# VH-VL binders against Zinc finger CCCH domain-containing protein 19 (NERD), part 2

Target 1, 84 residues: Zinc finger CCCH domain-containing protein 19 (NERD), of Arabidopsis thaliana (Mouse-ear cress) (q9siv5r801to884)
Amino acid sequence: SDETMEWASKELLDLVVHMRRGDRSFLPMLEVQTLLLAYIKRYNLRDPRRKSQVICDSRLQNLFGKSHVGHFEMLNLLDSHFLK

## First folded at step 4 (VH-VL; framework fv_bermekimab)

Design m04d (from p3 with heavy chain L102S S104Y)
Fold by ESMFold2-Fast, scan of step 4:
Structure m04d (fold): chain C 84 residues (1-84), chain A 118 residues (1-118), chain B 107 residues (1-107)
Amino acid sequence: as target 1 above (84 residues)
Amino acid sequence: QVQLVESGGGVVQPGRSLRLSCTASGFTFSDYDVHWVRQAPGKGLEWVAAISYDGSDKYYAESVKGRFTISRDNSKNILFLQMDSLRLEDTAVYYCARGEWSDYFDYWGQGTLVTFSS
Amino acid sequence: DIQMTQSPSSVSASVGDRVTITCRASQSISSWLAWYQQKPGKAPKLLIYDASSLQSGVPSRFSGSGSGSDFTLTISSLQPEDFATYYCQQTNTFPYTFGGGTKVEHK
């Protein structure tokens, strides 16, 4: 159905919808990255001891499949969530 | 405290290879993404390459892609840049830099100069 | 790639002056921008990260502002040790890119 025609995975769309108050319209990688960084800042998810690392909450664990991710790792994993 | 020390720069001939090293101390090296940034004489800063904290992800500027290889040894706290097929346009001071969160660089080494002869 | 345009390329100033340096991104980078200071023969030093956050140990006379595509570094009262070249860097998107630099020189 409609899920196969989405521009992003359900995990990425969950983040986008949450941050954009229901708006699931297409965002380029640059804007998705900016939105992801805003999410991390908003929920204070940076590891205070390992500042290149993010401590993944449940939403980010669903998105990345990990409890901790670095910035470059995050960019690499994010790319796989763009379906078209 | 936190220190990054580059070595391996020198005078080289075009088409040759050179390996730069950056030794880290004063912090847990394996917790940080690290980068190489260069600066040609009298010019601005140019990002060259980056490697993730665990070595699994590597990124390169288009100008060096296919010629340079970044690697790290977390057991020895050393970052490397293998530079193959060197060109006159690669003349620069090469800095290693520690990537903090969104890849701003909170600590830099003092740099190592790469120049060409003949 | 995101192009970073920095202005002016140089500024002549005296101790006590307010100095303003501007950085413009070719597309929106939200607040993901850092500012560095570089003195002749030395490595760059981080001043500001995330557009407006002052790095620990950096004097409060340095401040950053802006979001989206336009950013400003301000030195409220220039000191003798502040004569240097300043660079902005976008931290939003790979590959990471720097502005061309602004040289703050003695009048």
Scores: ipSAE 0.058, ipTM 0.744, lowest interface PAE 5.1, mean pLDDT 87

Design m05a (from e06 with heavy chain L102Y)
Fold by ESMFold2-Fast, scan of step 4:
Structure m05a (fold): chain C 84 residues (1-84), chain A 118 residues (1-118), chain B 107 residues (1-107)
Amino acid sequence: as target 1 above (84 residues)
Amino acid sequence: QVQLVESGGGVVQPGRSLRLSCTASGFTFSSYDVHWVRQAPGKGLEWVAAISYDGSDKYYAESVKGRFTISRDNSKNILFLQMDSLRLEDTAVYYCARGEWYDSFDYWGQGTLVTFSS
Amino acid sequence: DIQMTQSPSSVSASVGDRVTITCRASQGISSWLAWYQQKPGKAPKLLIYDASSLQSGVPSRFSGSGSGSDFTLTISSLQPEDFATYYCQQTNSFPYTFGGGTKVEHK
């Protein structure tokens, strides 16, 4: 459960740690997507006026660099947070 | 009042191309992600491709990647599927569907049939 | 890919029967699951989204339950118009995947 920053960016690890009760261990993209969608549902972040978009809270603004993000756009932005 | 109407299906020979269209009405088309789903005769549903509300992001099923191209024209409320290098395994009714984010496909078209004459 | 397994593949039932259809995901999908009804020669129709939320206009005899990897669609008292094929779908991850379908047919 002590996977370091080398598998992911600091911003992505902040989300992972929050959702997994401190567990930083490696997750493949599919599992990260699942956690992100669970986060969005838990905090009710879907835009009620434009349901193809998410209204980013502070954690997601740190992760994506945007106040609003489309669901397909989120997948592309997540790719950049996996360290190689 | 929400409607999706597919067209462009027909009889084709293997290796040829077809372009499918889906015309949307009764809602703000440019606010929704839209999808193509197909169903082979007597078989279940298979997701084929998706395009974001503004056309900037596209996703494909592995079976069609590199052969099919999804696009949209928000000024005309039309979704397209360009199908190249068609194979017998592409035989299906093709449906367009409206995506309610990651939640569901709340409206579907009636479908357009793609078959082979050989 | 997330695989969706439906059971049974077919059910023989009579009007008034309780019908239960099960769907299992190969990994956890939270509640990102929808149920569809399809009649012969027609497009699928959304019945339930978010595992248990009834779509507007769908009769209350339809209900969904479950979370994580195991999900159920129940028809409490089958009506003549309910003879159809039912599909589950996960919307958690691309590619979106459907179950193999369950045909509810006359006994």
Scores: ipSAE 0.352, ipTM 0.817, lowest interface PAE 3.1, mean pLDDT 87

Design m05b (from p1 with heavy chain L102Y)
Fold by ESMFold2-Fast, scan of step 4:
Structure m05b (fold): chain C 84 residues (1-84), chain A 118 residues (1-118), chain B 107 residues (1-107)
Amino acid sequence: as target 1 above (84 residues)
Amino acid sequence: QVQLVESGGGVVQPGRSLRLSCTASGFTFSSYDVHWVRQAPGKGLEWVAVISYDGSDKYYAESVKGRFTISRDNSKNILFLQMDSLRLEDTAVYYCARGEWYDSFDYWGQGTLVTFSS
Amino acid sequence: DIQMTQSPSSVSASVGDRVTITCRASQGISDWLAWYQQKPGKAPKLLIYDASSLQSGVPSRFSGSGSGSDFTLTISSLQPEDFATYYCQQTNSFPYTFGGGTKVEHK
């Protein structure tokens, strides 16, 4: 491949690459949502007293720009990271 | 003990409005997303709507968008479903259910029946 | 929307039988799947969450398995109180969607 065309922001690609062992290939929105939820579950980022809230680690703070983010808010913020 | 109790169902004519209520007790209502789920007689379960714990976010099934409005009163521990422009296809038992995002519905109300007459 | 296809739509079984119900998602949902039991005239009851976690108070004869797109609910030895309709549900994305249900019937 000659040219580099990224389908997502640097912040979203960081999450995708981490979860897919280096694979940068395109994922549709619903697949990215599934990946994000798997990340949150793997790292136990759900607020135990308010389960609809995520306590963002460094990766998610870079992705969402917030220390805490709700489910609906995450989905809305995620859309802005798709470049196509 | 966690309890959800629906009310407000009844017999209605097509095109009319009806408001359902769900009263919660035994848990911190203001900390939970809550949902409406319906079931037509003899049919399966259909998810209707959700409202976030603070009331700021809502999502609706396509079949009810623009006709139904979900709301809540955290000071009274009550969930509402305002149903406008009712259609024969809205005939169902309506359940309220407790469920955080990505969590399943661990508690359900007993349901309230919405039916139609002409 | 994520479609949930449940099979079979009904199964005839006897007390003591092993019953298996399957659920297929139209897209990958990881393990964001729940199973519910519903008896006539009653609200659904949560049996399994996160594909394989048994809800508190649910008998150990119920088990869930699977991940991604293919899921199974198993009742290892059917009891009289287990004749009911069972539903799967994805909790991955809004709108939440349910399978069409499986009725476990006598004989």
Scores: ipSAE 0.115, ipTM 0.778, lowest interface PAE 4.3, mean pLDDT 88

Design m05c (from p2 with heavy chain L102Y)
Fold by ESMFold2-Fast, scan of step 4:
Structure m05c (fold): chain C 84 residues (1-84), chain A 118 residues (1-118), chain B 107 residues (1-107)
Amino acid sequence: as target 1 above (84 residues)
Amino acid sequence: QVQLVESGGGVVQPGRSLRLSCTASGFTFSSYDVHWVRQAPGKGLEWVAAISYDGSDKYYAESVKGRFTISRDNSKNILFLQMDSLRLEDTAVYYCARGEWYDSFDYWGQGTLVTFSS
Amino acid sequence: DIQMTQSPSSVSASVGDRVTITCRASQGISSWLAWYQQKPGKAPKLLIYDASSLQSGVPSRFSGSGSGSDFTLTISSLQPEDFATYYCQQYNSFPYTFGGGTKVEHK
């Protein structure tokens, strides 16, 4: 566990495990983006006034460090959570 | 009524510069990512550049990277494309388009033509 | 970059015909695919987003299907105003890329 190098940050793994019913195995960037967008749609986190912006819940605030993030910004911030 | 209106196209010589503008109305411009897409005469669509709603993030197609600069003025609802070191291969109608997150490009301007004299 | 291959490049059809256009992505793009219609001298118009969602104001004779790498646009009964060029576009990742287009022409 602790002797195994994780492929992603704790915050990204929390999202991945939540969305994949406990599965923490490696996902490439495009698949992680797909999961992130599914999460935002499922929890209705898109800002109705600023449609290019997301209102971060607690999980996304832990992931991105911000209360609000733009679509392009999210994609750039995801890259920093890949540890491989 | 959502509108995007491009201007600034024209006839140019290779190696010169042009600045394109796109004026937005009928929506909260500062809430949307916006893009430039071009189309060479008789050819298909090519994505050129994008800028985030607040101007902090920018993306470029490899073919224009280092030559084109995208910017925006949210106080005036204007999107810009500064085109430097223009080449014959940049001949196209340039469209601005609104990025609607899930919907890709839900609204487009009518385009502005960039051509070359010889 | 994700390559979008569109087929056919052109199709000859008559009013009332069923027209199908296909689009293949070089990588999996989930449902992050849009279809656009472009008439001569005009800007493209969004028809379908998220692979199968019909844009507001677009006639119900247009439908999209597919996921992953293979996608189809269908016009169930071609109308005179539907003679145009159609493009698919992936918006799964940057750079965004378009298919080469399919021109729907009169027989």
Scores: ipSAE 0.321, ipTM 0.800, lowest interface PAE 3.2, mean pLDDT 88

Design m06a (from e06 with heavy chain L102P S104Y)
Fold by ESMFold2-Fast, scan of step 4:
Structure m06a (fold): chain C 84 residues (1-84), chain A 118 residues (1-118), chain B 107 residues (1-107)
Amino acid sequence: as target 1 above (84 residues)
Amino acid sequence: QVQLVESGGGVVQPGRSLRLSCTASGFTFSSYDVHWVRQAPGKGLEWVAAISYDGSDKYYAESVKGRFTISRDNSKNILFLQMDSLRLEDTAVYYCARGEWPDYFDYWGQGTLVTFSS
Amino acid sequence: DIQMTQSPSSVSASVGDRVTITCRASQGISSWLAWYQQKPGKAPKLLIYDASSLQSGVPSRFSGSGSGSDFTLTISSLQPEDFATYYCQQTNSFPYTFGGGTKVEHK
């Protein structure tokens, strides 16, 4: 239906679906943060030279619009992907 | 060796201001998020404020929002906490801590005591 | 905010005892949990990060376990220098929160 609304942007849903084996059901911000940190750990995306930075792969570049993001920067950018 | 050294604590009266400093050495200060964590006498640990590695993002505990301001000077390897409108509830040892992603604190300073005269 | 609950608030133990401290998160935090040791008048010291990773220089008698919402710090054979207060901290979600602490005291 035209009234059907997603709870998150396409970019955030891509991450969520990937990490939850197709499950796109709503996750609150705190659980999305858990999922994002698990993704970063799984793919070894932390910058070894700047320990407060993440080197964004294609999925995270689509999500954040940046090649590198800090932890607090990710939190600020992530908030904009929740649609309510 | 990694070192964090706090200064600026002291005895104050309610409503006054203090500025705490934390001087870092032994690591690339500009590569780390850094935090202030406090502990009231005989009580547990409470996270107070954080600042990103480049100074662009700042976060505060709800109890200190609007009263405390965190800042850093990466050229001098110094972290600051400007504490305005101090309350009795702010009595604590204030620790500077280095944030290791995601932020657990691998190095802490020795702390600086903020307390109030009777 | 994620609430961190530690149990017990204090434990009386003797040298050589196995000591277990638990930490419960009000929400799932995966493995994003750290444990700290604090001695009177001193700053906290990191013992364990990522729920089970032992910090360099920390004795192997300390171990961490758990994932999701329930976590445990174990001291396999308590030594005289281990009498201290222990804190858990979730590193998953902002704002960062600590457990209330567990004081390990002489029996």
Scores: ipSAE 0.345, ipTM 0.826, lowest interface PAE 2.9, mean pLDDT 88

Design m06b (from p1 with heavy chain L102P S104Y)
Fold by ESMFold2-Fast, scan of step 4:
Structure m06b (fold): chain C 84 residues (1-84), chain A 118 residues (1-118), chain B 107 residues (1-107)
Amino acid sequence: as target 1 above (84 residues)
Amino acid sequence: QVQLVESGGGVVQPGRSLRLSCTASGFTFSSYDVHWVRQAPGKGLEWVAVISYDGSDKYYAESVKGRFTISRDNSKNILFLQMDSLRLEDTAVYYCARGEWPDYFDYWGQGTLVTFSS
Amino acid sequence: DIQMTQSPSSVSASVGDRVTITCRASQGISDWLAWYQQKPGKAPKLLIYDASSLQSGVPSRFSGSGSGSDFTLTISSLQPEDFATYYCQQTNSFPYTFGGGTKVEHK
């Protein structure tokens, strides 16, 4: 076990810590998907004109590198942020 | 009105290929992720595949990976499912469905039946 | 994958009855659940999304409740047109999975 190794990228950890009030403990992909959906709903990031798209705020733009992302595009991009 | 109309189903032999189509009308097709969902005779619903609104992302159920290919033509409002190496367990009515975030399916086509001779 | 278990697999009911269908997820899915109605020979029809939100045009006798892992679809007073098979679907995580279905049939 290596305590210096994070389970996720700094960008994903930023989202996790924000949503879990400081808790940075490991979350499997399933739980991270739940948390991401909660974030999008909380901040009203769904695009009203393009129903399959999310308008990225600064946190999601740091995470995904794009101003707009599709739902399944997010899931694909999210996978690369898991480090173990 | 929103409509999805499937075509291309029929009787096929194991190991052969079949291509399904789904024509969309009554909404901006290019704004939605669209899915294929199937239902074997007398059985429940099984999610098969999705293609993102712009066609850049595709995902498949484990049971069809490597055999099925989803694609779309946004200029013609058509969704496709290319089914290769067909097996008896692929016998089902195939529905195309419109994905509404995050995704549930608010509109479905009438379905097209894929069956096997032998 | 998240497994969705529906109970019962079938229920015999009469017009006017209260019908309750349950759906259990193998893992927590918050409120990311939809319910569908399917009549013989027809495509499924969306009834409820986000566990409790009634789809426009769906009669108010249909209601959904639950969160986390346990969910319920209730038909407060069964009508003749409600004899059908009902399915739950989790919308929380990819790949999407459905319950096995509950057939509501005449006594």
Scores: ipSAE 0.362, ipTM 0.833, lowest interface PAE 2.7, mean pLDDT 89

Design m06c (from p2 with heavy chain L102P S104Y)
Fold by ESMFold2-Fast, scan of step 4:
Structure m06c (fold): chain C 84 residues (1-84), chain A 118 residues (1-118), chain B 107 residues (1-107)
Amino acid sequence: as target 1 above (84 residues)
Amino acid sequence: QVQLVESGGGVVQPGRSLRLSCTASGFTFSSYDVHWVRQAPGKGLEWVAAISYDGSDKYYAESVKGRFTISRDNSKNILFLQMDSLRLEDTAVYYCARGEWPDYFDYWGQGTLVTFSS
Amino acid sequence: DIQMTQSPSSVSASVGDRVTITCRASQGISSWLAWYQQKPGKAPKLLIYDASSLQSGVPSRFSGSGSGSDFTLTISSLQPEDFATYYCQQYNSFPYTFGGGTKVEHK
């Protein structure tokens, strides 16, 4: 049916699977935040001119719907991607 | 020149309320998350509360949750901390700090002392 | 909450000494750690962010290292103005937490 057992949106699962080498098992918000920050650092996505901002690549633009985001903004946007 | 200036501290009695202010200048205040950090006399630093750049998200330490309220006025470049039901263990210098993502604190105010009369 | 444990609580040192301060997180925090210096009666001052990045204007004798859960602040050759209390802070997760501080005092 149309009902789903997934714990997160397709966009969030894409990030999680990428960072965890295919593992899509449940992660609480705290662990997802850790992965997101690691992703941003790994791909050097912090804006060098506005260090409080992140420049979203394609994966983060799909996740957040924006070209740039701040930390609290990311936390607010992440919450909508947790389904269960 | 980036500046953060706290005010509103003073001598208070247990159970009363106090409102702290932090006035920001020299940067675009509405573009930064800002925080309150306190330090009891002779003790270490304790993070108290945070507010997002637009005021929509707020976070609190468990020790102050339900008693303290953080807010900001971006039109006046002011951060507030409303402290209700004050306790002796709230005695501290309260610092206003600017959050540099994700956030570390690159600029701090000089602090304002909150203490209790005997 | 992520607990930050600093060691030592105090260290007695002389000008010219190499000083190392350790900070351990109870959970992995990647490199989301800052170091601050605080002198008596003054606000803290940022020294290091992202575990190893030196803040503009901070002398090169200060350096940070580590990732995951173990971190070190090093002062390669202690100067008279370096006698102060040092704090680590994690910013991986709310609530943000500080280490207990390390006081660097005169021998």
Scores: ipSAE 0.150, ipTM 0.767, lowest interface PAE 4.3, mean pLDDT 87

Design m08a (from e06 with heavy chain W101Y L102W)
Fold by ESMFold2-Fast, scan of step 4:
Structure m08a (fold): chain C 84 residues (1-84), chain A 118 residues (1-118), chain B 107 residues (1-107)
Amino acid sequence: as target 1 above (84 residues)
Amino acid sequence: QVQLVESGGGVVQPGRSLRLSCTASGFTFSSYDVHWVRQAPGKGLEWVAAISYDGSDKYYAESVKGRFTISRDNSKNILFLQMDSLRLEDTAVYYCARGEYWDSFDYWGQGTLVTFSS
Amino acid sequence: DIQMTQSPSSVSASVGDRVTITCRASQGISSWLAWYQQKPGKAPKLLIYDASSLQSGVPSRFSGSGSGSDFTLTISSLQPEDFATYYCQQTNSFPYTFGGGTKVEHK
């Protein structure tokens, strides 16, 4: 509800809600990583010429603020989206 | 065609330092994340450290954090592992490996042995 | 960290046997799992990635399957060159973790 504080940024919640068919309930970091990986695979976002990178679509650009992100970089950027 | 060749292993004393190198050829080195994986004698595989394609992100296993430093020189196609404050528990064959993005390590070097004198 | 439990630790087999190796993740990893073969004194060789995708050049007698947390590597008809140690690896989350290995040895 509106009375409940969010556990994550609006950008991360957008990804979570999209992948979980509307479910916005809390996910720990490892589950969010799994979900992000599923998203990347489903939408073929891996850069075929730069195997260490993902080409961010609009959702991931909103999430990461970048056109390209690497695996390790994603972990650092994801952490900032969990509300403390 | 794709090759990774490790060097720099040897016999060291506890508390000393050693620098490992991995020379890559046959592919665009600057396009790949690369990893160090070790294997103690008679034991399984243990991931040690990784560096992003451009050198901007580095990650370490908790057992080596603060003691090991991973780096790379994309102009020379070389991956490095600087190993400081070495412990007997660091005895292992050290492999460099190419990360095929998030899927797998598709190519490995032959390994270089790090062991300790009494 | 994600723990990878591999079983059995060793299996005795003969040429022509079907060999199945199991790998269990402590958490769901979807299909982010790779299998490697390692022969004595050699570096590991990639066999399977993405749980079930056969690496180019690997014989079709090797196959992988999985269901979130439980995965299997199958060798449909063991050949002399297949006596080796096999490892699974999760690639879902850092740090990457390996199973303890399964040694396929002669009866």
Scores: ipSAE 0.301, ipTM 0.815, lowest interface PAE 3.2, mean pLDDT 87

Design m08c (from p2 with heavy chain W101Y L102W)
Fold by ESMFold2-Fast, scan of step 4:
Structure m08c (fold): chain C 84 residues (1-84), chain A 118 residues (1-118), chain B 107 residues (1-107)
Amino acid sequence: as target 1 above (84 residues)
Amino acid sequence: QVQLVESGGGVVQPGRSLRLSCTASGFTFSSYDVHWVRQAPGKGLEWVAAISYDGSDKYYAESVKGRFTISRDNSKNILFLQMDSLRLEDTAVYYCARGEYWDSFDYWGQGTLVTFSS
Amino acid sequence: DIQMTQSPSSVSASVGDRVTITCRASQGISSWLAWYQQKPGKAPKLLIYDASSLQSGVPSRFSGSGSGSDFTLTISSLQPEDFATYYCQQYNSFPYTFGGGTKVEHK
């Protein structure tokens, strides 16, 4: 990103790299949303008592700045991490 | 135990307004995202609008954006859909539905019919 | 928008038959897919969520499978109460979208 601007914040790139085995290449918003939802499912982060809420692990707390995020809130917060 | 009951449907003329209500009981309403889904006569299901558990986030289908407003009153366990500038293509049974499993819809109301007369 | 295509649009079947309904998403949706049953004049009823998880109270003759873009609902032995219209729904991204429905009707 020294020569060119990265397409996403460092927090979003951390998630992308983790889920794609080191691949940091550009993903459109819809694919990032799909990847984020796959992460939440893989790590069982949905709150069993508040079904519309995610209990953020360290990676998601770094990404969203919160211990809990709602589904809609999460999708809105993702937009700020694209550096287009 | 869990129940959703819609009301407010009726016969309208194009360009008019109508407000639908959905009263929830048997669960902690303020913990759930809730949705409106409609079905035109003899047709399939179409997702219309959604509102987050606290009312802060709202989403709309493109066909209703700018004309419909979703809102909720968590103190009374009521979901609303304010429908302005109604068109013939808005003719449908309107269901309210509870978002679950992020969001499939595990409980639905009985539906309320919105139709048009000339 | 993610388009959901169901096939067939209708199927004629008899009690005891195995019925298979398919749903294809225009984009990958992981397993963020639900199946519903709707009888005439009634609201839809959730059968399957997360592509393959059976909703509490739903008979075990219903099962779901698939991930990514291709999904299947199977009724292993059709019962009289199963004549209905079935819908898939993706909840990977807004707007949420439904398949066009599959009507299971008497032969």
Scores: ipSAE 0.063, ipTM 0.755, lowest interface PAE 4.8, mean pLDDT 88

Design m08d (from p3 with heavy chain W101Y L102W)
Fold by ESMFold2-Fast, scan of step 4:
Structure m08d (fold): chain C 84 residues (1-84), chain A 118 residues (1-118), chain B 107 residues (1-107)
Amino acid sequence: as target 1 above (84 residues)
Amino acid sequence: QVQLVESGGGVVQPGRSLRLSCTASGFTFSDYDVHWVRQAPGKGLEWVAAISYDGSDKYYAESVKGRFTISRDNSKNILFLQMDSLRLEDTAVYYCARGEYWDSFDYWGQGTLVTFSS
Amino acid sequence: DIQMTQSPSSVSASVGDRVTITCRASQSISSWLAWYQQKPGKAPKLLIYDASSLQSGVPSRFSGSGSGSDFTLTISSLQPEDFATYYCQQTNTFPYTFGGGTKVEHK
């Protein structure tokens, strides 16, 4: 189910659409976190030298505005991408 | 070798404060998120608090929010848990644990016991 | 919070038995699940991470399976040193939560 107003920023929707094969339907925060973590595992973005950090690819750099993010940091940054 | 050593536990009275320490050695402490987990006598594990690798982000279990403060000193490889307004329900062995790739706690300290007297 | 429900709470077993422990998450956690073993008076020890990956140094008789909300830890042939309490843990979302534990005890 799509809503008349987007539920998330364009950067978060880009990640959601990519991971859900075009489906942009609303996802609660817990499911978005799960999807983000699945993205990170799928693309091997965890820094093998600094095991608390992610090396952001282009999509995550657009989402978070940073080249590197920690686990806690990225979960906090996700909050700003939910509209409403 | 990787080692986490806890200290600071003891016998306290309700309403008082206690500070726990966890000294890390054998790895680059500043590369890891670290956690506090507690276990009441004869009970299961309860996650208490976490602090990011650089100390800038902190998370707490609802039961300890506003009473406990997690902090770390990366120059000395020490993790702290400041416990204020202690309650009988806080009676437990407190473990520090290292977060590995956010998916598990691969190393744990041996625990420090916090108990209450009347 | 994501609730983690383990079953059974305890199981009586003999050396050589196959032991199966289950863990259910109240919401999907993909594969963000770890299993720990805890012996009396000792700290927990990591057995399995990412639902099915065996931690280095852990015997191959331990295995994990599952994804989403339903997970299983299996000990294929129980050894004397395996009598312990086992815990599952989700690391998908803060607060991190543990299952209530399963005590594997002697018959």
Scores: ipSAE 0.436, ipTM 0.851, lowest interface PAE 2.6, mean pLDDT 89

